# VH-VL binders against Jasmonate-induced protein homolog, part 27

Target 1, 185 residues: Jasmonate-induced protein homolog, of Atriplex canescens (Fourwing saltbush) (Calligonum canescens) (p42764)
Amino acid sequence: MASTQAMGMTEQQKKSVDEMVEKATNMGVNVQAQNSAVVSMINQTNVSMTFNENHNWSGSVVGTGYPKSIPTKQSRQFIHQGDAKDGSQGAVVYYGSNANGEPCGWLLAWCAPTNVTPTKPNRVYVDCGAQSKFDTISWDTIKAKLDVGPATTNFTDVDTETTIAAGVTSTGSFASVGAAFGLST
Below, E stands for the ipSAE of ESMFold2; O stands for the ipSAE of OpenDDE; V2 stands for 0.75 times the mean of E and O plus 0.25 times the DockQ between their complexes.

## First folded at step 18 (VH-VL; framework fv_iluzanebart)

Design r4 (from m5 with light chain W94F; at its last look DockQ between E and O 0.49; V2 from the best seeds 0.77)
Fold by OpenDDE, look of step 18:
Structure r4 (fold): chain C 185 residues (1-185), chain A 123 residues (1-123), chain B 107 residues (1-107)
Amino acid sequence: as target 1 above (185 residues)
Amino acid sequence: EVQLVQSGAEVKKPGESLKISCKGSGYSFASYWIGWVRQMPGKGLEWMGLIYPGDSDTRYSPSFQGQVTISADKSISTAYLQWSSLKASDTAMYFCARHYGSFGTYSWGMDVWGQGTLVTVSS
Amino acid sequence: EIVMTQSPATLSVSPGERATLSCRASQSVSYNLAWFQQKPGQAPRLLIYGASTRATGIPARFSGSGSGTEFTLTISSLQPEDFAVYYCQQYNNFPYTFGQGTKVDIK
């Protein structure tokens, strides 16, 4: 089943992602995290989003763990502690609904290598759409896509009119990941 | 040998529909993104979008969103680019290319290209 | 989207001489920059990725450098087969975008 989508981060998305990256950066500084990804996510939908699942290729969440929910128009943060070899590589899925009340999902995946190099950069992969799309996730496929993904990306599912944008940057000590979960309408 | 072979040249009129193809061989077609690139006559390269044949995850450039449809049939290792209604401005060479990536190393690159499909749209 | 600007539009070089091509990004793309070569009537060919890593089979006379917003492709000693159009491409941000190209022709 093909998914039709739109690309190109809007100015608003860019702003939101940048703000989340900044929040992540500030949080990381405060906790003095090392070899980690600090992730900040904002829910720009009209209803609360709830944690569904995550996947760890390397590393694990620390502290209070993944936010159980992200209230509407609010942001939440977490720290994903990377391992010494492969850094922080993980994904998280949140459920919510679109403007029509249809169940939808948002997926954020990130890769923050222990040592960022020109050929091993930070990466993100994002997806959103009908919640059923995320009932059975092929994490191998997600990983494959993530491994060739950009540092900043967005996706809009035209069918559900959901959208997601994310960016990752290095602070020199940890990776800051910002994401915005939203609706395209 | 890894290669992409595209369908032949097309001569169409405005308003007609068209679907061109890109067939991959020599590698796991479903496991790598296929991108489409437009090159209008005498002009530069324009990135149109990507599709992951394994699950048909498709990402369009904003400039081409709604203008074309990218699809794939992994069972025959083929990607497609199609128009519902061609315009004269769609006249161009269209390339497909594999977006290669290696696990563990960001060995990124559009490393294998089709030979191109020339689409001519004129009244 | 990130705008990629190449310079010069045309570069005339004699065989055996050094060719230096520039590519500028409207914002930082880190090292996520590729170079392509396209000859008339042919598909583009990947030369460099990661700003400075040569693709498989690419001669050593091709080298890439730079980071952030400024990048350079250098052909140390131009060979007859190197006369072509060269494109840079950023893949730091979706959508991926190409420069407008630099034509390298014979002086």
Scores: ipSAE 0.886, ipTM 0.943, lowest interface PAE 0.6, mean pLDDT 94
Fold by ESMFold2, look of step 18:
Structure r4 (fold): chain C 185 residues (1-185), chain A 123 residues (1-123), chain B 107 residues (1-107)
Amino acid sequence: as target 1 above (185 residues)
Amino acid sequence: EVQLVQSGAEVKKPGESLKISCKGSGYSFASYWIGWVRQMPGKGLEWMGLIYPGDSDTRYSPSFQGQVTISADKSISTAYLQWSSLKASDTAMYFCARHYGSFGTYSWGMDVWGQGTLVTVSS
Amino acid sequence: EIVMTQSPATLSVSPGERATLSCRASQSVSYNLAWFQQKPGQAPRLLIYGASTRATGIPARFSGSGSGTEFTLTISSLQPEDFAVYYCQQYNNFPYTFGQGTKVDIK
């Protein structure tokens, strides 16, 4: 019974994502964020993760920018300020290693509209796997996938045994994005 | 006109393999997720997973992970659902559907469906 | 996974009368809720998305309401072609999940 749930990791990932959403919410309230995505990411792998790149469809990072590293078992945050028309829409890629020491990457993309409506929902897209998967990213392709994405999702790459989960919610004037970068068992 | 056309009904024995198809037309097939839905006889709808044909990015419901293979050939605008070893419990109607959405659209989700493929697995 | 619970399982209604179908999510799905109609031997048809927005070509007698965890589909005056099974589906959380369906039968 327990072995079947280890392949999914969905319930444990939901808890981690909820904790990261809560951290993002608390940060957004404390700094009085407006029209932004506050993003909290936890590294649940066994090595430090290194920032590789970002992309902006709408808005840009503010303050101290994207965390350059995320130490193992720690979380880091950033604020992505949206524009008035299209809110905050962006992506980040972090690199690390799997349990076998193989180079891997984790991609988080989000769409946080200025106002959530029935036709403008919060959305996320996630991906992970071998680091080479992220050598040539088509951002138009990521956007197309993101635009039909849910507000909470996960993905597990069977070949590298990497996993990622993310969720986005809104608290009044900003969105809270939580993500967990990890390994499957 | 946007259409999804599925392959015909199948009658199989347990242990046999099967690959059914879903061909899209009237839109940029490679640019939209295609999902698969199972409906067992007399039962409701179950979402199985989806594929982005442009790069074959494939996502499965946990209930179907490892039980089926979803694939696509964008050069012929076709998605596939495949079993390596059918079970009697795989007897069902299988639908493909386009997942659509964007900012400012008035249509979101599973907006275009194939006609369904009936798969019967019995000895 | 988010469990979608529909009630009632079967609803008996006379033509011309109003039908009210309920859908509850086990946790909030915001507005990310769709309604589908399915007739025997046919594919499902999208009726409503975003909880309340009618899909293209859907008659005005179909309306949806709700957000979060509680949703309603209303058919204001049943036509003969409306006797079918209706499913709600959340698309807020992966994996996407359907309710078990409400069959609308002739009383």
Scores: ipSAE 0.846, ipTM 0.912, lowest interface PAE 0.8, mean pLDDT 91
ESMFold2 (binder alone), look of step 18: mean pLDDT 91; pTM 0.938

Design r5 (from m5 with heavy chain P62D; at its last look DockQ between E and O 0.46; V2 from the best seeds 0.75)
Fold by ESMFold2, look of step 19:
Structure r5 (fold): chain C 185 residues (1-185), chain A 123 residues (1-123), chain B 107 residues (1-107)
Amino acid sequence: as target 1 above (185 residues)
Amino acid sequence: EVQLVQSGAEVKKPGESLKISCKGSGYSFASYWIGWVRQMPGKGLEWMGLIYPGDSDTRYSDSFQGQVTISADKSISTAYLQWSSLKASDTAMYFCARHYGSFGTYSWGMDVWGQGTLVTVSS
Amino acid sequence: EIVMTQSPATLSVSPGERATLSCRASQSVSYNLAWFQQKPGQAPRLLIYGASTRATGIPARFSGSGSGTEFTLTISSLQPEDFAVYYCQQYNNWPYTFGQGTKVDIK
């Protein structure tokens, strides 16, 4: 029996997420990060992306904060310091445009427990699409989805032709989160 | 008690449409992902995709994207799996399962399963 | 997709003996591994999650171990009701994937 095969961006997304995880790992090692999520994001769209908002369930960003913009084809990083008990759990939303110039958004959420165990796994949740999708966010809903989410996933919004992929890996005393914000075209 | 109850067996011809159901009870249906798993005759298990009934956020395994439609009606605590045009190769057992887990205290993954719906497609 | 490979395909074991089932992932899945039991005509039943944690109501004779890419389900002192097909399943990545199954038969 034949099935429809995926073409294109899936292989690129895996490569991009792996590169962003490695970049986060290198940063975390260099700054000797502890009990934190080190997050690296690459903008693979055709325009600069602008920070819209964040949410914290546990922990908070440190240093210079969330990157205010991510220029096209470039990456930016931040460190989210975890609480002693529940580690780093947060989300960010960036805005940009699709290939047709329509306003779009990309949401990345993560859970990076202080120590990964059988009952405390790393998790991510991703979403993207028209900017209006992010006008009213229920953070309780995002948390519910994140709580049973995988450590690596992607999503493509067929209407806007936007895509996002992310993965999280533990390195010793911190978690490395890599994400690729992009277009499916 | 938490239960998932699926609609009954179906016997269909190629080209016909079909919508099977999975009704949840004993928990907050809208608040947990519910997924679908295919088991072809004599074969193993294949995860097809899932839906969050609270907002109808729907995700498909790449192999099933565009081949089926997953939907839900949270007002009656029911998820659906639907074909617009059945093929003989769609003959299989289909299970729904709740995706459950929380930080450090509960079972993780697919903890509650429906009883299965046998779909037979033959000329 | 992460490929899950189980061995052996069939395991013949006498009642009261120990059964050891193996599951290998094509890349690391951390602790994000579950084991299911399926009997003919029934839905799968969750046995183990997090590689080693028994689900509610699962007898102590079922135990799991491993992390990363190599995992083991052990059934000590097999009972007549334990003869079934067992599947491992990773939930580290979407899509989730299952191994092809290990059938545990009476010797």
Scores: ipSAE 0.784, ipTM 0.892, lowest interface PAE 1.2, mean pLDDT 90
Fold by OpenDDE, look of step 19:
Structure r5 (fold): chain C 185 residues (1-185), chain A 123 residues (1-123), chain B 107 residues (1-107)
Amino acid sequence: as target 1 above (185 residues)
Amino acid sequence: EVQLVQSGAEVKKPGESLKISCKGSGYSFASYWIGWVRQMPGKGLEWMGLIYPGDSDTRYSDSFQGQVTISADKSISTAYLQWSSLKASDTAMYFCARHYGSFGTYSWGMDVWGQGTLVTVSS
Amino acid sequence: EIVMTQSPATLSVSPGERATLSCRASQSVSYNLAWFQQKPGQAPRLLIYGASTRATGIPARFSGSGSGTEFTLTISSLQPEDFAVYYCQQYNNWPYTFGQGTKVDIK
């Protein structure tokens, strides 16, 4: 499961993440989300992506749940309701294919505390690559990585030429998470 | 006691390869990111990248991608920084540092540092 | 990447005096800002994280403040052991980036 990646985000990735954060924000405002992470994900690959699994450290998805699929060049949203103590902390994995038709996976993890303070920041962690990389996920490992995660990040898997970028920001009573699932070529 | 101990100073010539080490003790080495920081003579700190020893997840700053290789052997609690072909411009002090984070009472930081490894590259 | 700019480059103060160091980010880093102290021949030492939280074992005379793009490190009463170079670092985005440093020396 070893990964090697440069961490610079492209201008396109920045723009995509910002747009998804905005979409999440608008959704959250419209539904009056509270103590939640509102997540917006765009599939920038050439094929549909399908939901594989999720993990909850704190909170759970509400409403219609996780999008079962994300069509190519489209975005989907969901709301993850946090608990009163630890807020929203979760992860989701989607499967798809790279440009060569190789099975691949994309992982998004987030932390959105009930109240953002200097000692309780928003965080994201992302990963992607060959689908086999995600056959057996150590959620303890993902959590450990998320514990030191930044508010915005990206990752590119050189072997499969897949990429992922994400950002989280506080918006009033909820957090907005934007993610872009893509191909590096 | 939690500590990181780095390998000794290196004197090399351009074109030579080099691998320096950072050994952790006093904590679960595999469960915390280890990062590398470069400090050229008389200059500031440069964050190079980091590795999660548990699964070797490795992330590089763009400036160092393809220039160095970061690796780790969790069985001996050791992280590595290596060059395939050194340049004079690689002359610097190199530090390893634990990247610590906790949700409980949130704490963050590069809280434990190695003592540094001086690498000198000259013809 | 986010560019961190510190000022002044050098700050000369007398023992017992107040020292104020500034750090500016090219874009908002929220509270994800740390301060480090480095003395000659030594590794950096973490002083502050979360913009204003002292690391374990750090004396009360060190304090951090700020959010977004403007940050300040204050040493209320400079002690002889405080003469060093101080770096700010953002960890809101990867890669983490350091300021160029402020040298605090004896006036």
Scores: ipSAE 0.907, ipTM 0.947, lowest interface PAE 0.5, mean pLDDT 95
ESMFold2, look of step 18: ipSAE 0.771; ipTM 0.891
ESMFold2 (binder alone), look of step 18: mean pLDDT 89; pTM 0.901
OpenDDE, look of step 18: ipSAE 0.897; ipTM 0.947
ESMFold2 (binder alone), look of step 19: mean pLDDT 89; pTM 0.906

Design r6 (from m5 with heavy chain G104P; at its last look DockQ between E and O 0.76; V2 from the best seeds 0.75)
Fold by OpenDDE, look of step 18:
Structure r6 (fold): chain C 185 residues (1-185), chain A 123 residues (1-123), chain B 107 residues (1-107)
Amino acid sequence: as target 1 above (185 residues)
Amino acid sequence: EVQLVQSGAEVKKPGESLKISCKGSGYSFASYWIGWVRQMPGKGLEWMGLIYPGDSDTRYSPSFQGQVTISADKSISTAYLQWSSLKASDTAMYFCARHYGSFPTYSWGMDVWGQGTLVTVSS
Amino acid sequence: EIVMTQSPATLSVSPGERATLSCRASQSVSYNLAWFQQKPGQAPRLLIYGASTRATGIPARFSGSGSGTEFTLTISSLQPEDFAVYYCQQYNNWPYTFGQGTKVDIK
């Protein structure tokens, strides 16, 4: 399960994440969501991505739920309704394949506290790589990593040449999460 | 007491390999990110990357990707930084540091540091 | 990556006087800003996180302020042990990045 990864968001990744954050923001306004995380994800791989699993530390998905698939070069959105105490904290995993057709996975985790303060910021954690990495996920471990996660982050798995970038920002009413699932080639 | 203890100073020649260590004690080593920071002589701090010993999830700063290898052995609460082929420009003090954080209090910080390992690379 | 710029490079202050250090981020880092102190021959020590929260055991004379791209570390009354190099660090984005440091020495 060990991963050797590089960080440092490219300008293209930054742009993609910002666009997804904007989409999330717009969606949140339209649905009048509060105390929630609105998540927008773009699939920048060459094949469709499929929902695998999710985990809720606090809150739950609402509406139509998690997108069952994310077509290639398209984005999908969902709303994760936070609870009054701990806000929205969750993770989602999608499966796909890399440029060589190898099964791969992408993991996005987020934390959107009910009230964002200097000592309670929004956070994200991301991971990607061989699909087998995600066969048995320790959600406690993911949570631990998320708890020190930044507001903007990326990861590139050098072995599978997959990459993921994400960012979270506050709108004052809800958290907007943007993510880009991609290939490093 | 929570502490990180690093291996001793190293004097090497260009082209040689090196692996330095950082041993944690007083806390669950596997459950917190451990990072490395470079400080070249008379210069500032450079964040190199971090590893989660529990599963060896490793993230490198772009400037250090491919330049070093970060690893850990949670069974002995030790993190490592290694070079396959040292360069003179690798001469620096290297610190390891625990990256601490918790929700909802979010007591964040690189709050515990090793004492540093001086690496000197010269012909 | 986010570039952190500190000013001034060197700050000469007399014991008992107020010291004000500045840190600027190339883009917004919200409140995800930390300050470290490093003395010669020692490892850095965390002073402030969340832009304004003192780490455990840090004296009250140290205070941090700011948000977004502009931050300030203030030492209200410099003590002899406070002469050191101070670094700011953003942890809003990976990779974390440090400022180049401000040296506080005796005037």
Scores: ipSAE 0.859, ipTM 0.936, lowest interface PAE 0.6, mean pLDDT 94
Fold by ESMFold2, look of step 18:
Structure r6 (fold): chain C 185 residues (1-185), chain A 123 residues (1-123), chain B 107 residues (1-107)
Amino acid sequence: as target 1 above (185 residues)
Amino acid sequence: EVQLVQSGAEVKKPGESLKISCKGSGYSFASYWIGWVRQMPGKGLEWMGLIYPGDSDTRYSPSFQGQVTISADKSISTAYLQWSSLKASDTAMYFCARHYGSFPTYSWGMDVWGQGTLVTVSS
Amino acid sequence: EIVMTQSPATLSVSPGERATLSCRASQSVSYNLAWFQQKPGQAPRLLIYGASTRATGIPARFSGSGSGTEFTLTISSLQPEDFAVYYCQQYNNWPYTFGQGTKVDIK
């Protein structure tokens, strides 16, 4: 089945995610972000990626909003401001193409509690594959998966040869989310 | 009462197929990840992978990718662990466990376990 | 994968005494650390999650501490029913990984 991939980031994915976390951290420090998720995404595919959709469980995007496109081999960032009680919990979907020119999607979801504690951890969930996988999204399903999710993870869709990796960490008053949208070739 | 009940012990020969089951009750089975844990005789615990029964999203630990198949049938609240061709090295106890977490309750962990299924593979 | 290392492998303790079990992660797992107890012929039982939070129904003599890479489970007054194998498990990264276990025996 399309979601039966083995877990574990490659060394290349770890480096890319770490770089994106660092970019998010630098942005968050620069703008004095508080109770928010600062998200940095790199497009490691062969074509420009376009914004498709977002979802909010708590909080909302601020500033100039979600990047409308992410050019090939470039990164883009946004800030998702959290609610006072529940922090920042949201998701984004970007569309692009695989190496064969087939339409594909990448989903990134995050949970960044107002305060990280032993019982309120940072979480991420990722998915990717054929664009049609994202035609109808059950956000209740994504939330259920996110609520048990790790702080760092990846996924590879064997059929489309797409990959995604992400990690979240906290420094000071905000969470830094880094993601790499890519191909598994 | 939330429960996971596993199928009974199995004695098999190398090369045979096997499918063992884990049936959940007392909760919304399709809404929680179910994972499998192997314990070889006299050894520790190894997390094998998990499935989200609601959409069959399945993720494997690298050591088990291609070695077993994890599946589920949400209509009967049952998860499965399956071998197409058993090896003697598959002899172990196999547990299923619910992977629980929620916001805002903040409870986390592998909180409910099946009783285990002993699989013995010998010539 | 994150490697979880437990020490000691075996701990001999008299009933009523304190047992201290250590768990080390190969990289930071924040607070995402659980402890399990397993008795012969039984499934593991969740004791502690979030490094320090007791699961429902777990006696107060079990306590956990630590964050990052270093964690400790303490049993403050060992009872006869506490002689078992104890495992730590990280849930910061998939795949989740267990330590190799610490067997707590009667001294």
Scores: ipSAE 0.640, ipTM 0.857, lowest interface PAE 2.0, mean pLDDT 91
ESMFold2 (binder alone), look of step 18: mean pLDDT 90; pTM 0.915

## First folded at step 19 (VH-VL; framework fv_iluzanebart)

Design t1 (from r5 with heavy chain L50I; at its last fold request DockQ between E and O 0.56; V2 from the best seeds 0.79)
Fold by OpenDDE, fold request of step 27:
Structure t1 (fold): chain C 185 residues (1-185), chain A 123 residues (1-123), chain B 107 residues (1-107)
Amino acid sequence: as target 1 above (185 residues)
Amino acid sequence: EVQLVQSGAEVKKPGESLKISCKGSGYSFASYWIGWVRQMPGKGLEWMGIIYPGDSDTRYSDSFQGQVTISADKSISTAYLQWSSLKASDTAMYFCARHYGSFGTYSWGMDVWGQGTLVTVSS
Amino acid sequence: EIVMTQSPATLSVSPGERATLSCRASQSVSYNLAWFQQKPGQAPRLLIYGASTRATGIPARFSGSGSGTEFTLTISSLQPEDFAVYYCQQYNNWPYTFGQGTKVDIK
């Protein structure tokens, strides 16, 4: 599951992530989703993305659950209700394809502690690449990487020319997570 | 005793290849990101990229993407930074550093640094 | 990328005096800010993370404060071994970025 990635977030990615964070924030306000993470994801690929799997370290999805699909150029949202002790910590993987039609995957992980502090902030981790990369995920490894992740990050898999960017708010009664799943072509 | 020990100074010519190393000890090497930092002579610190030795997840800054290759061999707790073709502008001190994060507390820090590897590239 | 700007470039302080170093981020980095100390010929040493938390083994005379875009490193009573270059670093956004450094030298 090794891959070489570019780290720079494009202005477009930044804008998309910000918009998704805003959508998540608005949704969170409307549903009063305290002690949770509200996640908004936009599919910027050319085909629909489909839900593959999720992992919960703490908390669980509520409501309608994880979007089964994210149509091309559309966004979908979900609420991940946090655990009282450890907050909302989860990950989700969606499958799609790159510009060449190759099966690819996008992974978004987030950490929203119950009590955010300067040394316990909200975090995100992202990954993307060939779908096979996500056939067997070491969630312990993902968690380890997430635990030291930033609040805003991106990753580009040069081999599949897939990209992903995400951001999470630093403050608030809930964490707003925005993500953009895309292609680097 | 947690430490990172880097390979020795290198004197190279433009066009030559180079691979320097950073060996960790005293901790689970595979479980923490290793970052590389460049410091050109008399200049500040520049973040180059990181690798997670456990799965070789590797990420570069834009400035260094395609310019260097970061790799790791977790079996010997070693990370690498390599050039296929050195330039004079690659002359610098190169540091590796552990990106520490306390699981559960989410503490963060580049808390352990190698001693640095001086790379001199000149005709 | 987030640009980190430190000031002043050079700070001359007498031993025993207070040193105040500033670091500004081009955009909010929340509390995800670290301070490093580097002495000539040595690797950087982590001083502060989370804007205000001292790393293990760091003397109490070092303190960090601030959030968002403005941060300060304070050395309450400068010791001879504290004369060095200090760097701030944000780790809120990829890629991580350093300030250009502040040199603290003896007055």
Scores: ipSAE 0.932, ipTM 0.957, lowest interface PAE 0.4, mean pLDDT 95
Fold by ESMFold2, look of step 20:
Structure t1 (fold): chain C 185 residues (1-185), chain A 123 residues (1-123), chain B 107 residues (1-107)
Amino acid sequence: as target 1 above (185 residues)
Amino acid sequence: EVQLVQSGAEVKKPGESLKISCKGSGYSFASYWIGWVRQMPGKGLEWMGIIYPGDSDTRYSDSFQGQVTISADKSISTAYLQWSSLKASDTAMYFCARHYGSFGTYSWGMDVWGQGTLVTVSS
Amino acid sequence: EIVMTQSPATLSVSPGERATLSCRASQSVSYNLAWFQQKPGQAPRLLIYGASTRATGIPARFSGSGSGTEFTLTISSLQPEDFAVYYCQQYNNWPYTFGQGTKVDIK
């Protein structure tokens, strides 16, 4: 059915996103990241999450790639190296289950330009819900939504009781992206 | 020419339902977020929420979550704002606005506004 | 929610003079700040986005500046058609939030 999202992050979501941004920042500093998005994701659900899909509008993942799984109550990170012109712009989808054991998905998209300007901002877009929601993704649609999205946001799918929150901030020569994948119950 | 045209003024009693409309023309309606803004008499502007008509992805401000319904019918290029039971405190001007942006060119804009719909709720 | 605070509430200015309007955010909004003009009985009109970029068709006498938490709209030589209420709005976070408005009146 149709889902309704309240826009304000809960105090718990804000804390979780801030912790993931901090973790991404620490990683980016330690590896001396340049012109990239360092992405940190925490799985706050009751089951392990499995990588499903990615998309690149600008840039690509480096190192060992996208985490293939995110264990329950743990976080995982990756670095997405930006292109010189448009920085790092990408998305990932992870699958898991809700409290009722139904298959669900979590989508995180980000825009992390090489340099933040009035026309090249940091942005995130998030979505979650039944796994079938992610069977056929229109990446042009996601990009259109992302281009006018905020720098921090959340979404709750009432039907599956799944939730997601994310934020992006610039940290010197790279951007830190933090996301929390969870349940609303 | 990009245009948003809203339905006419409404005078209602508390407890009645109401659905007001915002019809877009001159652009691909389904491909842009469209949002609603309330302006209470003599007051400023409040952003209520938005919808992406292409897939009905709908996001509400916390203050309006559960108080109104935002919907769209992309086949007739129309967005709606709906109350199931009006209150006197719903008396206000309501605007719809298109949200446009393109990375690197135009980062954001509530660039096209409807003319507004005055809703008056009184006993 | 990010609170936007405008000052002054009312600004009395003679035609041809400079008007300066201030807007403060309760937390950083980077460059994600817009200015709108609203005349009585009309919808708001987008003037500035990205803190400093004029929207299409907006006269050069309108300029914006600032980033983070403090922003300014300047009207360099006020014209008769510029007497209106001006709102700032952040779009860094959903929900978008507006300042309470600054009314620019004829002195």
Scores: ipSAE 0.815, ipTM 0.906, lowest interface PAE 1.1, mean pLDDT 92
ESMFold2, look of step 19: ipSAE 0.750; ipTM 0.889
ESMFold2 (binder alone), look of step 19: mean pLDDT 90; pTM 0.923
OpenDDE, look of step 19: ipSAE 0.904; ipTM 0.946
ESMFold2 (binder alone), look of step 20: mean pLDDT 90; pTM 0.927
OpenDDE, look of step 20: ipSAE 0.909; ipTM 0.950
ESMFold2, look of step 21: ipSAE 0.757; ipTM 0.892
ESMFold2 (binder alone), look of step 21: mean pLDDT 90; pTM 0.920
OpenDDE, look of step 21: ipSAE 0.885; ipTM 0.941
ESMFold2, fold request of step 27: ipSAE 0.809, 0.678, 0.802; ipTM 0.896, 0.870, 0.897
ESMFold2 (binder alone), fold request of step 27: mean pLDDT 89, 89, 89; pTM 0.905, 0.903, 0.906
OpenDDE, fold request of step 27: ipSAE 0.922, 0.919; ipTM 0.952, 0.953

